# VHH binders against Serine/threonine-protein kinase mug51 (mug51): the designs that were tried, part 1

No score or structure here was measured in a lab: all are predicted.

Target 1, 306 residues: Serine/threonine-protein kinase mug51 (mug51), of Schizosaccharomyces pombe (q9p7q6)
Amino acid sequence: MPALLKINKKKNGQTKIDRLFSKRRKTSLAIEKNHSKASMCTGQSPLNIISYNVPPLIVLRNKTIRNSIEVLVEEMFRDIQMRQQTNVLVAQCPRMIVETQLIGLFQSNYTSVAEELEQSIRTGDIRRLYLNRSDKFCGESCLILRPEFDKLFTYYLCKFKDQEHIYTLIFKLHKLLIENPLPSYTSEELKFNWEERRLLISMGFLILAGTDSYGISLPNLGIFTHILRNSRNDLSNYLKKRPYREVIESSLYNRNVSVACKKKNEAFFGWKFRLCDAIGAGLVDSFMTTCGRAFRLTKKGLEMKF
Positions, changes and structure headers below are counted from each chain's first letter, unless a header gives other numbers; Kabat numbers aren't used for antibody chains.
F, E and O are the ipSAE of ESMFold2-Fast, ESMFold2 and OpenDDE, as the mean of both directions, binder to target and target to binder. V2 is 0.75 times the mean of E and O plus 0.25 times the DockQ between their complexes.
[cut] stands for letters that were removed.
The coordinates of atoms that the task and the answers printed are left out; those that the model quotes come from them. Centres of patches stay.

## First folded at step 1 (VHH)

Design a1 (framework vhh_8k46_1)
Fold by ESMFold2-Fast, scan of step 1:
Structure a1 (fold): chain B 306 residues (1-306), chain A 125 residues (1-125)
Amino acid sequence: as target 1 above (306 residues)
Amino acid sequence: AVQLQASGGGFVQPGGSLRLSCAASGRTFSSYAMGWFRQAPGKEREFVSAISWSGGSTYYADSVKGRFTISRDNSKNTVYLQMNSLRAEDTATYYCAADTSEYWLLEYPSEYDYWGQGTQVTVSS
């Protein structure tokens, strides 16, 4: 079996020293831009747009779908993980993305990535997870890497280790999903009786997608969608209050620090994670100005209700 | 910064038990996930066990499930690995590590920012 350890960052051509140097350089460059350019930008008139050809918001080691998801996942709780580890929602939240974040990350270059994504789904290297229809994200799907998907199954197998019937059911399901990766399953393809399927649905591992069609899900996806909804609302409300609904990227460094959880039971995703989502969903536009990259809430973003 | 010191290794016969400790210094580690890794001569460093920052979630490599138990005491800035029913195959240098970013990715050595010097465990008759 492919060992999870084979997917380490050293094998991907980056060392711990390189990461430390990159962190220092990014901080220094951000300070330099703020010092030399922030005072030249004004909120009293629309920002001067010089180009819509914008560099990627997140720098990738390579432009593969796997690396893109890994980097987006690293941004999920960057602020919160370092400062607010006691937040229960953060600890219980599955590590995954939505497809809009890939669209926002790659923008005009997304077509080739979309093809790789479909191939990875067909091989089972990436799993598409379906959300409960009672959620306001009905019809939205999440993407999770196989190593992370397998870790969640390992967690549930461990949780139910002393409940033989449930353990066996989860084990059989995981094995089936690895051996036969499909976008949906019939009752015949699942090979579970109706009582077993009902139990898997009640536990959150399956959803009914049609009359004899089942989609794959995971327990506690509601935590991810709750945090995502709160994050989208926070970003939208922030931009609505800005002059011309525009913000310079450099001003978001202070915003990112202040957006740490205000209450123990509330959480927001990191700002780059949110911006990739909002750009991909068409809620936010990105453009270059004389003072660097900027973002603007679109008409669609103004009209959306979450 | 976090500095980690692993201890408790030694020579033990097959079927024996050892308890390893990893003490953190320089700052509190209560916000970090902690992992144990081992490296046998001529092999790559492999995952053994991990524990979330709160202690509410624990993870084990299949080779050690049912024999090893990971725990932590945040008041003492220490993580423990209780090793029971030791086998010759468990012979390795054991390392503790702190993950400041992604607790779900605890089986990946690259996700750990701080590492201890290691403690040798030898299981032999």
Scores: ipSAE 0.000, ipTM 0.120, lowest interface PAE 17.9, mean pLDDT 73

Design a10 (framework vhh_8k46_1; at its last look DockQ between E and O 0.01; V2 from the best seeds 0.00; counts 0 for: pae E 19.1 > 2, unsure alone 63.5 < 65, grease 31.3 > 24.2, SAP .704 > .668, placed apart)
Fold by ESMFold2, look of step 2:
Structure a10 (fold): chain B 306 residues (1-306), chain A 125 residues (1-125)
Amino acid sequence: as target 1 above (306 residues)
Amino acid sequence: AVQLQASGGGFVQPGGSLRLSCAASGFTFEDYAMGWFRQAPGKEREFVSAISGSGYSTYYADSVKGRFTISRDNSKNTVYLQMNSLRAEDTATYYCAREGLYYYGSGSYWDFDYWGQGTQVTVSS
């Protein structure tokens, strides 16, 4: 309502009548088939929300948690795989997701699959990892499939093969995680003395999550969090500069091509990965408009710096 | 069975244009990204262009950017490659391919599981 009062027309009445008619026609064009798109939705006015019943960002062939993680992982680098200078960072990034992306992926259906997730963690098919000691990432967890997790442990065993004390520690930890998979561990469940736990924390394999509660981590999660932070900041900054802090989906996808050519040596996750993350983390809302699916910064998204 | 039939190749003078088509069958076409690749004799197969299942996102190798345009028609199960301003170095067999689901731990982020037979493009005076 108040936005309409700020755009007063001084010119002749013909233009005024056309603008009033244009608003009604825009709404009609979104609903009726007999009108072709007359102009692009530029964001000069608030988008006209027609539904909060939004189609899935990613169509799933099957809805198992394992497949959902696989599908999200395939979206990680879909949009940027052609830049040579980003291939090294992309190759080094662990293949995993932010746990809350499942909320963005399943939306209203998430509750019906959350128990399956917890069961998969307790069987060891999926590992919950905790992001290391950053105030801006404390409390967030990630999910990684067992084969990728085991591959990363094999890498560290090989890296430290000539340092028996470290090798033995990593080997014992990996064996424990395979044989007794849990979401987190007490000191009794870990079966390491304090010096061993302190060393594992310093290397990045453990994180202290409470008085006697240890979460599992990996030393190289910094690559993942770096790209995640860049992706969140890019989206947030872009939306902050837009009228009404909103954008239609197609405009985001076209922007990705332009960003891929920038010289800052930065990497971003693919747009479907980023949008599932932004929705799941509560940084944006999604809705249908007369111009298609759109996104708007939430209060959290507006206030957060990553 | 998944099938991809590429067509539209031929002989053309430098600076000319060709439009390649790839007709797909045996799968839900709109669910998959599609790609174009090329291979000259004695050289490795190289990426040319890709398009998302919906058609919203397109990707191009630097060597073809601005000259080639990928598109798709999901009602006809067909992906296209419009090639303009053709050069001698564009001479190759062009293959269309269907993107597979990414597998964690794979050696490639463009993991394609089905390939067409290819269509020959020859650019020479």
Scores: ipSAE 0.000, ipTM 0.121, lowest interface PAE 19.1, mean pLDDT 75
Fold by ESMFold2-Fast, scan of step 1:
Order: C-alpha cells, then structure tokens, then sequence
Structure a10 (fold): chain B 306 residues (1-306), chain A 125 residues (1-125)
C-alpha cells in the first residue's frame, strides 16, 4: 500500500514533527507558567469554593459520541515531554479511551449520551476491547473508534504483506469483526480452526474470555493500560502531597510539563485525558474557585492502589 | 487513489495575505489529520501547520505562529491555510499532506505520508 511504501520517510518525518510539536507545547505551557502565582492560587487554606457547577473540561463544538472520543484521543499525549515524543511506548500505544473518560467529560449529562454509545457499539462504529485478566485494569471498558481500529488493521496487513498465511488470517478476522460486531464470539461464530484461533491469541487480536468465548483485543493494549495506571498513580500521589489534597488546574498543567521522565520509555497521558478519567472514576472532584477550576482527591482516590 | 490538490499560491508583496486551499479525495477526509509544509529553493522541507481530523487541535511552527491560521471544512473535503503579514522568508512551495497510518516502533498519529503537488508562494517587493 502507498501509505507504507516509504517507511524511512515516515520515520524521519515523525521525528521532525514530534520535535516541533514538543517545542510548541513547551512554549505554550511556559507562557501559562509565567502567569501563575503559586503564592496566590496555591497553598490557600483551603481553596475558596464559589461553585460546584464547573465549565466543561473540554469545550466541544459537536457533542456527538464520535467527536467526544476524537477530542479525548487528541488530548491523549498533549503536554508530553520532548523525549516522550520519540518514545517507543508512545509510538506503540493504541489510540483509544476508557468509558470513565466519557463519564468525566459529560458528568451529570452522561446518561443522555450512554444510549448513543450503546448504539455505536452495536453497529461497530465503536469497539469495546478486552484486556488480559492478569492486568489489574480488567474491570474497565476500553473503547476504540472504527477509523482507528481500521488503521491499526491496515498497519498489520501492510506489515505482513509478504507473509501470505498471516496476511490472509488478519484480513479474514478484520472482515468478520466489521460484518458481525459482537461483544464476544464463539469458535463457531469466528469460523477459524483451532490452530488459527491460537495464532490470533498469540498475536494479541483475541483473548479467551470464557469456555468457547473469545473477546476482541489488539496488540499492545498492555501499553495503554500501563500508561493509564501510571497516570492515575501520578495524579493521586501528587494530590496526596498537596495542601488539603487540592490543586488549581493551571498549577497541575505546569507540573506535568516540568516533570522530566526518569526512564527513557516512561510516559504519561495528557492532563485533560487524565482528569476526565479521574472524575469519571470518582477519584477526583472538580469545583470553581476565585482562582479558576480546582481538583480535590476523593476518599476513593485516596484509598486506590492503582 | 489518494489525491491532494493545493491551490491559492501567487505573487504578493510583504505584509500581504494569501489563502491556500487543499482539496482532498480518495479517502474519508474527517478521519485524517492534515498538514501544511513548505520548501524554499536550497532548503529542506519544513513543517508549517497541522490540524486534527475533528478540527479541535491545531499546531503551528514558531516562525508562523500568530500570522497563519489553519482550518478545515469536512463537508467540502478541504483544508485551508490563511497567511497574513507575509514576509520574504515565507517564499516557498507549499505542500499539503495527509496523516499516515500507525507504524508501530517507528511512526505514530502525526506522521504525514501522502503529499500534494504544491503551490508556489512568492513574497517580494
């Protein structure tokens, strides 16, 4: 396919683009930091609450479920450090969300959006992805948009274009999943033999969800859940150290950019992506102050290990 | 086949404005980020601006920030670059590009791999 014919050009282009985007983000955040007065808007005892009716964390021009997920994915690696732009973990991470992020984005309005989400899952416009049971994140619902799902399958088809048997297997799987978007599949519904199913499991496209029950997965989903878990832990640990477990939004964003990665392959999700997750999961509450939006760690957030 | 047709270039004096357009076909336009790049004679190709598929996220090179604005109309399969306060240093062939596919281990969401033919912008007194 034309998209993958110039691998070296894509690789070199990605590095240059990542560098420019990282520089832009650091410049923008430096401007925000220059306007921050830590002595005025942080260390208040406690922060003065003026309202629990907070503006949307992300302002959506179009409130459809598709646009909401697109915008959340765009926040996924915002505020990333320069070294993280070329990070293998970031490059290999599937572009997707968890349902808690939609709950956090819509808050009290989520019940009106939940029906649209279920319809989109039923039609296959949005896929629920199964996680390995060894991952302590197995209680969460991971969601991927159909265009992103298709791009990922296109990547693997191109990767295996010269390996007939693997190419044919991936092609048939993708076609089946698009034609029959089920939450799980029996061996009869998959129409693959025993050896083919085991190969797809070993590649990360299927997981065994029960007796003769297969869930849809993607290679490298463990990377997504690893970054999400680390992002939750970072946020929780930061808030535990803050006075009254409270922080002004702008101070939180400045901290993220200023924190250097300890390891070359370390990564964290962008703040709005994390905050939608934490609010939706009940780990963090949001409120308005005289210094803007603020966040406080809940009892659930204080007690959570991961 | 993926096709990108850039237009709107021309000759303009310093301080002037131009609006570039890039008409796209052969793919689901709203599913892909779009970017603008430029190349001056004897220079390497440089990034100018990018816009996400939804239009929510926009990015600019430091050299054009505050002067150029990227936008898109997904109903018309077109991405635009509004160029204001043009300078002699902005003289280049401008290319529009489509977001590439994920290439794990060497590429990601903001890599660009389909390129238009380009449109010449000349800023001279």
Amino acid sequence: as target 1 above (306 residues)
Amino acid sequence: AVQLQASGGGFVQPGGSLRLSCAASGFTFEDYAMGWFRQAPGKEREFVSAISGSGYSTYYADSVKGRFTISRDNSKNTVYLQMNSLRAEDTATYYCAREGLYYYGSGSYWDFDYWGQGTQVTVSS
Scores: ipSAE 0.513, ipTM 0.775, lowest interface PAE 2.0, mean pLDDT 78
Fold by OpenDDE, look of step 2:
Structure a10 (fold): chain B 306 residues (1-306), chain A 125 residues (1-125)
Amino acid sequence: as target 1 above (306 residues)
Amino acid sequence: AVQLQASGGGFVQPGGSLRLSCAASGFTFEDYAMGWFRQAPGKEREFVSAISGSGYSTYYADSVKGRFTISRDNSKNTVYLQMNSLRAEDTATYYCAREGLYYYGSGSYWDFDYWGQGTQVTVSS
């Protein structure tokens, strides 16, 4: 029965080293806490408003609705930094405006715009397009010039060239829209049977605007709405972070776009285009300061979720 | 990178049902229309169904109309194809696709630009 040698675990002497560091004399150097009065960050005062009469963001030589749309379209991507990915989106983005951008463009002088617009729609020079009922753009319509509109239809015809039924339907629709330009159509005016109308709705060419009322849309306007959403969100988010939710126009333009684009697929419209949109949509107000034009996020802009 | 992963294929008897799913990543899902295609052996790939980004607009090939239903859940970045009343002629490899931007010369148009891996559907007694 071999004697299990009790290996005596010597608890050796880690005692000593504690003593030495005791005596350093607390010379209480009364560091006079010069309470440097934290300069009360003089609470940034809101921008001084000198006027709510703001000159137009874009000066129009010709104040026609058509020219207004043309100029806005020119501003869509004028001052954007083009990334390879952005280029694709930009290239594919329909050249159209949100109807409310006209409000942003004309601001207080919008009274005559509505009549002219209606006339232009009736002549077929301008087409009103309804955006898909995404909760995000509910009630918003877009305006597109006829040449651009026709170009898009041509594209769709080409796309569906191998589908005779669909091709014929799209062709018939396009012809109808050219020959009878209206802001909306009854079933009788469309001259499509129920199945045809349903198919056109399913394809995104028609939208139900009411009882026996059809609006015109286009398939795949998602790229436009995507850029629009991003543009609105970026502006709104930026303003939300600013004191008093306001910014001077020049400061806005100096924003680093690269910093704003957090996501790879984010694209933005040009600033003038964006601002016209934001104003028209009621997201921001514009006013004049001693430093120039300024913008402030509205309650609507604050509450809006994109 | 854009990724599309299709699933849900399998063997089913005539008259049976299957539900295909396609999980998407690498892009803002809700901004893009999605579609389903199928390719049977020895045949060309054919369109089956498509759905708009919002899900508001759907359209179907005549061959599947009334039997198939396309839907999407944007919160899950997933598009679905519910296939009912399956027939032998529905046997194919099914592909999910994103409708993206296509460039032609000076113009651009929306076309299906990204494709997922196929999932096999076999309808047999």
Scores: ipSAE 0.000, ipTM 0.207, lowest interface PAE 13.2, mean pLDDT 81
ESMFold2 (binder alone), look of step 2: mean pLDDT 76; pTM 0.755

Design a11 (framework vhh_8k46_1)
Fold by ESMFold2-Fast, scan of step 1:
Structure a11 (fold): chain B 306 residues (1-306), chain A 126 residues (1-126)
Amino acid sequence: as target 1 above (306 residues)
Amino acid sequence: AVQLQASGGGFVQPGGSLRLSCAASGRTFSSYAMGWFRQAPGKEREFVSAISWSGGSTYYADSVKGRFTISRDNSKNTVYLQMNSLRAEDTATYYCAADLYGSSWYPLSEDEYDYWGQGTQVTVSS
């Protein structure tokens, strides 16, 4: 049974989700209307900074790398209301993160987390995936948990069941990657001939990372990178238009649903998923105000073009 | 194919507790999001609780929040619903459901779930 299934249900459309959301939104909107612009959070002056010691965006049950990735992955789609076509893209999207999200989640504590991550990659508990050369995130890598990695290989094995040569090649690759978990591989370590390596590259399972150095990838990672790029671009463009390029967290969360509903074929990752990425990438700074957590676009974020 | 078997229902006095279990067939259970729904006689099926594939996110209907706890054991392919401080209005047939991540991750809609178990009856009365 394929790990990544494409299910298209007519009831999963925008209308059904809108009906469920509208009942909640009506109650929330009534409450928000009484408080929305009554405070110093109106945006007519720079926000009053109390502290740069900011609570974590996501509260972890434990501080392991595995739990951190699990919680980040679960935030991917939490705050999104989606149309039928967007739901299909979401269903096909691999459940994974980018390393910048761990940087954003742990901030100053990331050094010890980076060491644990390297150890987890060496044991094979976590896999580093390289994005295609054509991706706008050239030089960035994705992180995927071993169970999800195995599920995606199961999906491709099922997809190619009727093509014995391709099936055998994918099966051998998966077995090799499980038995010898390395961050990158030489041609000697892969033990595939030139034609087999070329085919794996064309299929998206390998990427040339350097001279006789191969990174591991997966077919169709473009869905993840497309949604992530759109999410970064949306956040950056929104903050560029804000007074002083600042926003209160609650105002940002309220905007997400409206933007997602207006974009017919667009998907945006959940706000905490996006914010961890933006903070870790140095595009956004966080700070505490009398009205709670706030975000400001950095000079790097202002200069980025997506 | 996925088969779900719900169990653990029964008769209980108001204020009592029950623990429901839902056992899934052993194909990729750890990738499934799981939900509990209930249906009282003559009423529509309603959302009770949901848990993500890893167990890192849980969701509860307002009517059960603070009283019910959802959990899962991926090594046993089982999801649990611990029901405390039961009330007469909790009387219903309880169904477990699996979402293969084949649609949006919005666990409150029964339309998002691909597979449904046979129900287990919970009766709360004096």
Scores: ipSAE 0.000, ipTM 0.169, lowest interface PAE 15.7, mean pLDDT 74

Design a12 (framework vhh_8k46_1)
Fold by ESMFold2-Fast, scan of step 1:
Structure a12 (fold): chain B 306 residues (1-306), chain A 124 residues (1-124)
Amino acid sequence: as target 1 above (306 residues)
Amino acid sequence: AVQLQASGGGFVQPGGSLRLSCAASGFTFSDYAMGWFRQAPGKEREFVSAIYSSGGDTYYADSVKGRFTISRDNSKNTVYLQMNSLRAEDTATYYCAAHESGWYTLSPDVYDYWGQGTQVTVSS
């Protein structure tokens, strides 16, 4: 039941990062050998890899979790690829990130900031929002800064202002979450009766994370996950068609929007937002070439499920 | 021009009382919900209390509930915060804020207009 809870509470991210770097070094060697073979067989030259020590995708003013989320949120709709008819969906998308983006942004340094994230969640400066469906690549949680979280609760209070019972429940929940910020809540901590908790779950404000454990969510997070899913699928499908499944970063930024967005309701997040996610989710490897940073689709990226 | 002028702050010893006032001009005050927020040095603005446009509904942070009372006088375009049983932890700059839709919220980010603030210092 609580697969997301198990992932979030696992201690020793350092061990996981060490495994990731060891695997990355071995993968690097394998890629080099495969490129040599592919070049001989296809009559094409693979990208000239000069280093696996890549500069950060985004330069942070400070290396705090809060600033990282702020900067990623600024990148959500920068250089976005969309059809004009998706403007309404983009406008309605909550300003938040997925946790894989922090892994992609910090890479080898993520474990050093994981405790800061957990502390920020406990103080309520950052809220973890849980998704109804487990998604292997999206993880089972999103991160939102308190100002945006409060703004969304304000939106729902306004929406239900003429429904006194519902309004009161949402207001009491918001007050509780601000005054007692916890990563999860028991029924005793929530102080709502069974019918009230059931109603909040049905409305999308709570999810059942265990037998007496509740995670916080928001109604209609589907627009964020829809755009994220589309963004991942677009990148993966594009790279599957590239020689050696590789692309130079600048070539991604120059991709024609009309060609990328084939449907009128199709939208993709901004490139730096998407690439931090793809790296953190293990969908692509990044490396330096004589022509700048490049990306290669991983085996995991080939197996993408949405 | 829209203005919110907060006043009534000052020095008081623990257990004392102060009454803050916020005089509004330049908008239809009776249509707006009003809130009080405070900010201590090195901290973000935190919610203290809010009152609906009609004055019927009031809300308080748990840290001030039972000690503070928010009220408004729509004929005078003024919102008040009566602060009783003051503690050292209440030391902060107090800000009044107005929200156009007439209903209250705990989030500072949705308020349309803000006062300049009035300093409250609780010490002996």
Scores: ipSAE 0.000, ipTM 0.172, lowest interface PAE 17.4, mean pLDDT 76

Design a13 (framework vhh_8k46_1)
Fold by ESMFold2-Fast, scan of step 1:
Structure a13 (fold): chain B 306 residues (1-306), chain A 129 residues (1-129)
Amino acid sequence: as target 1 above (306 residues)
Amino acid sequence: AVQLQASGGGFVQPGGSLRLSCAASGFTFSSYAMGWFRQAPGKEREFVSAISGSGGSTYYADSVKGRFTISRDNSKNTVYLQMNSLRAEDTATYYCAADRSPLYSEWLDYGSEYEYDYWGQGTQVTVSS
């Protein structure tokens, strides 16, 4: 019986396997041959691309949406936490992300995680926040974890403790948002009268998202959007000046340290926070070179004004 | 600790002028936008004027445009409100306020009292014949 199995493997399966193996080996040898070419990365020539299969910018031990947002939040000010002149701004900035950063973090794997995000929004563990109507980022959504969301409401309740009408309104809103977590609300779902809705919009807790549709926001999101805008503008302007609009990852990190030392009155988000955003928004492409990970400004990134 | 001291209020006849001053301490004054708000008896607090940290941008309520001028002296940590052609309707307690942002931001709604964390004691302005 073993002799018959040997004959069948040689006649029908073995020859096909040998051809597939030879084809895979030839592809592997071609990649190896390209890698073995002696050319150093220079600013005067395009970087030698060896793969578009790039490791994640942030390696996650726990790949849940909650942990992914927590890790991105840790990167917000990593490179600039030691700057004394920005300490107050950093302390006042809400700890949250833009949804593009999850897209940039997970890239081709984002589809597998998108449903978990939607479930977390339905339970209220994660909230979508919308930027104010006068915002140049109008239509972009931010994601905030429930503990940070509650912390900000506690701050506003304490701030308005001696203003009974405003305190009651904020308290009722927070309770409603906890008990009925929705991505958007109608006037019927909010259960506030016209005057109350007008005041909540004026305060920055609600935005008008459409006809009888309200998005949730927070007061003073201007701090987050200001830093985000400056961060995007800095990255785009830097890459526009690079040969072929390309840069090695390590060169970006070295530049960030030097820029942070020179620009005493400005705050920037940390590089991994920015790069996840830029990749997810399609402004920057990532690829592997003989000198490590690199980034290139896309046509979309070149044409964007911030 | 942040402190704001408003002064310069008083009694004036219609058509008269007053200059309010707000002296600031406890923060990097040139980095913060400053606002003036007023409250008349039995009325809501209303926006009057605001100025960016650098002084390069100014904002005014429609009711005071062309009559009031906001300015600042960052060397003296002081914001000013020059009030000309005063009317009976300008009678109110005037409050100076500093925004909560340590940096100038174009995202701030300068006309919203909810953007401001630090408030002065107020100074009374009475316009009557």
Scores: ipSAE 0.000, ipTM 0.238, lowest interface PAE 14.8, mean pLDDT 76

Design a14 (framework vhh_8k46_1)
Fold by ESMFold2-Fast, scan of step 1:
Structure a14 (fold): chain B 306 residues (1-306), chain A 128 residues (1-128)
Amino acid sequence: as target 1 above (306 residues)
Amino acid sequence: AVQLQASGGGFVQPGGSLRLSCAASGFTFSYYDMGWFRQAPGKEREFVSAISYSGGSTYYADSVKGRFTISRDNSKNTVYLQMNSLRAEDTATYYCAAGTSYDELLWYTSGPEDYDYWGQGTQVTVSS
């Protein structure tokens, strides 16, 4: 069977792929513009800004984006496991990274990273999962490596082994996703009827991203959405209380100081990963000062609603 | 109890080589980033090199870059520092350290405070 990837998507699907790529590019450029505009408009900061060209929060020496994501996922979940050992959500969370964390890590260099990432998604080596739009949270995605993705589908097939109809749907979905790795799917590309698609949505394997556009997800990723919203809200509230809504990075190394959360051990993500997410989402800007790297709440971050 | 046992130090002539080893026990070694620090008499402890828990990332102080190589063997719970082209200024007690965070790998802000466990050290003397 010829893969849809060879011929590209039909008219509606092609428009959706183009829109998704454009949306990611606009997010990267919006971060750059917001950073530059803040520099041009404010000039009121007590910190002496020397550059907006900021080195990555986490320094990687991996040659490929795939290996970089593997190392980042391992680092993030090692930290989560050590701090959140009693939290049941740690055991239930798939090993993956939020795409905004990756955007925030690479910042202005993300355009090159995004191109390599799209190639890996089209080969199926990396899968994009969409977080549910069950509330006011929208548009976020996670990146998962193919072995972990396949492992999770194996888990759900085993879980539903005695429910023939559900088992058959999950099996067919997994096969389709392996054979035709795409960033999103139309109803025609999925080849499921209306009832089958509705059932897959209710189970959490699909999300409706548009009138005839479906994103791939996994059951219970709504918990991850809640964690991400809380992370952003806590960071925004922390920065709102700081002079000029700014914090110097060196102050965050003091293990006795409260950092961007209610309690150190209640933060699901480590503080570097929370900052990468906030930067990638356009809620926080980073810049170099005479005293080192600093972070500032953006206008978007200031206006963020819980 | 957590233990980090550094070894391999000794006397060497300028231009010579030494290989330091740090054997770890009492914790899950493969979960920890490892670093080497050194302290010369009358000076503060300074960063030398670090390696991530997976071995995928390595970092070096400018003073040792190109001369020293850090590596690890997670199956043996050991981190190594290969020191080549040694200079009199490399004379110091060398300490291995374990930490659970990439914070140490921001080399312009790296400090000993980011490491949780420390070894007893091994003396390196470059005669000259």
Scores: ipSAE 0.000, ipTM 0.134, lowest interface PAE 18.2, mean pLDDT 74

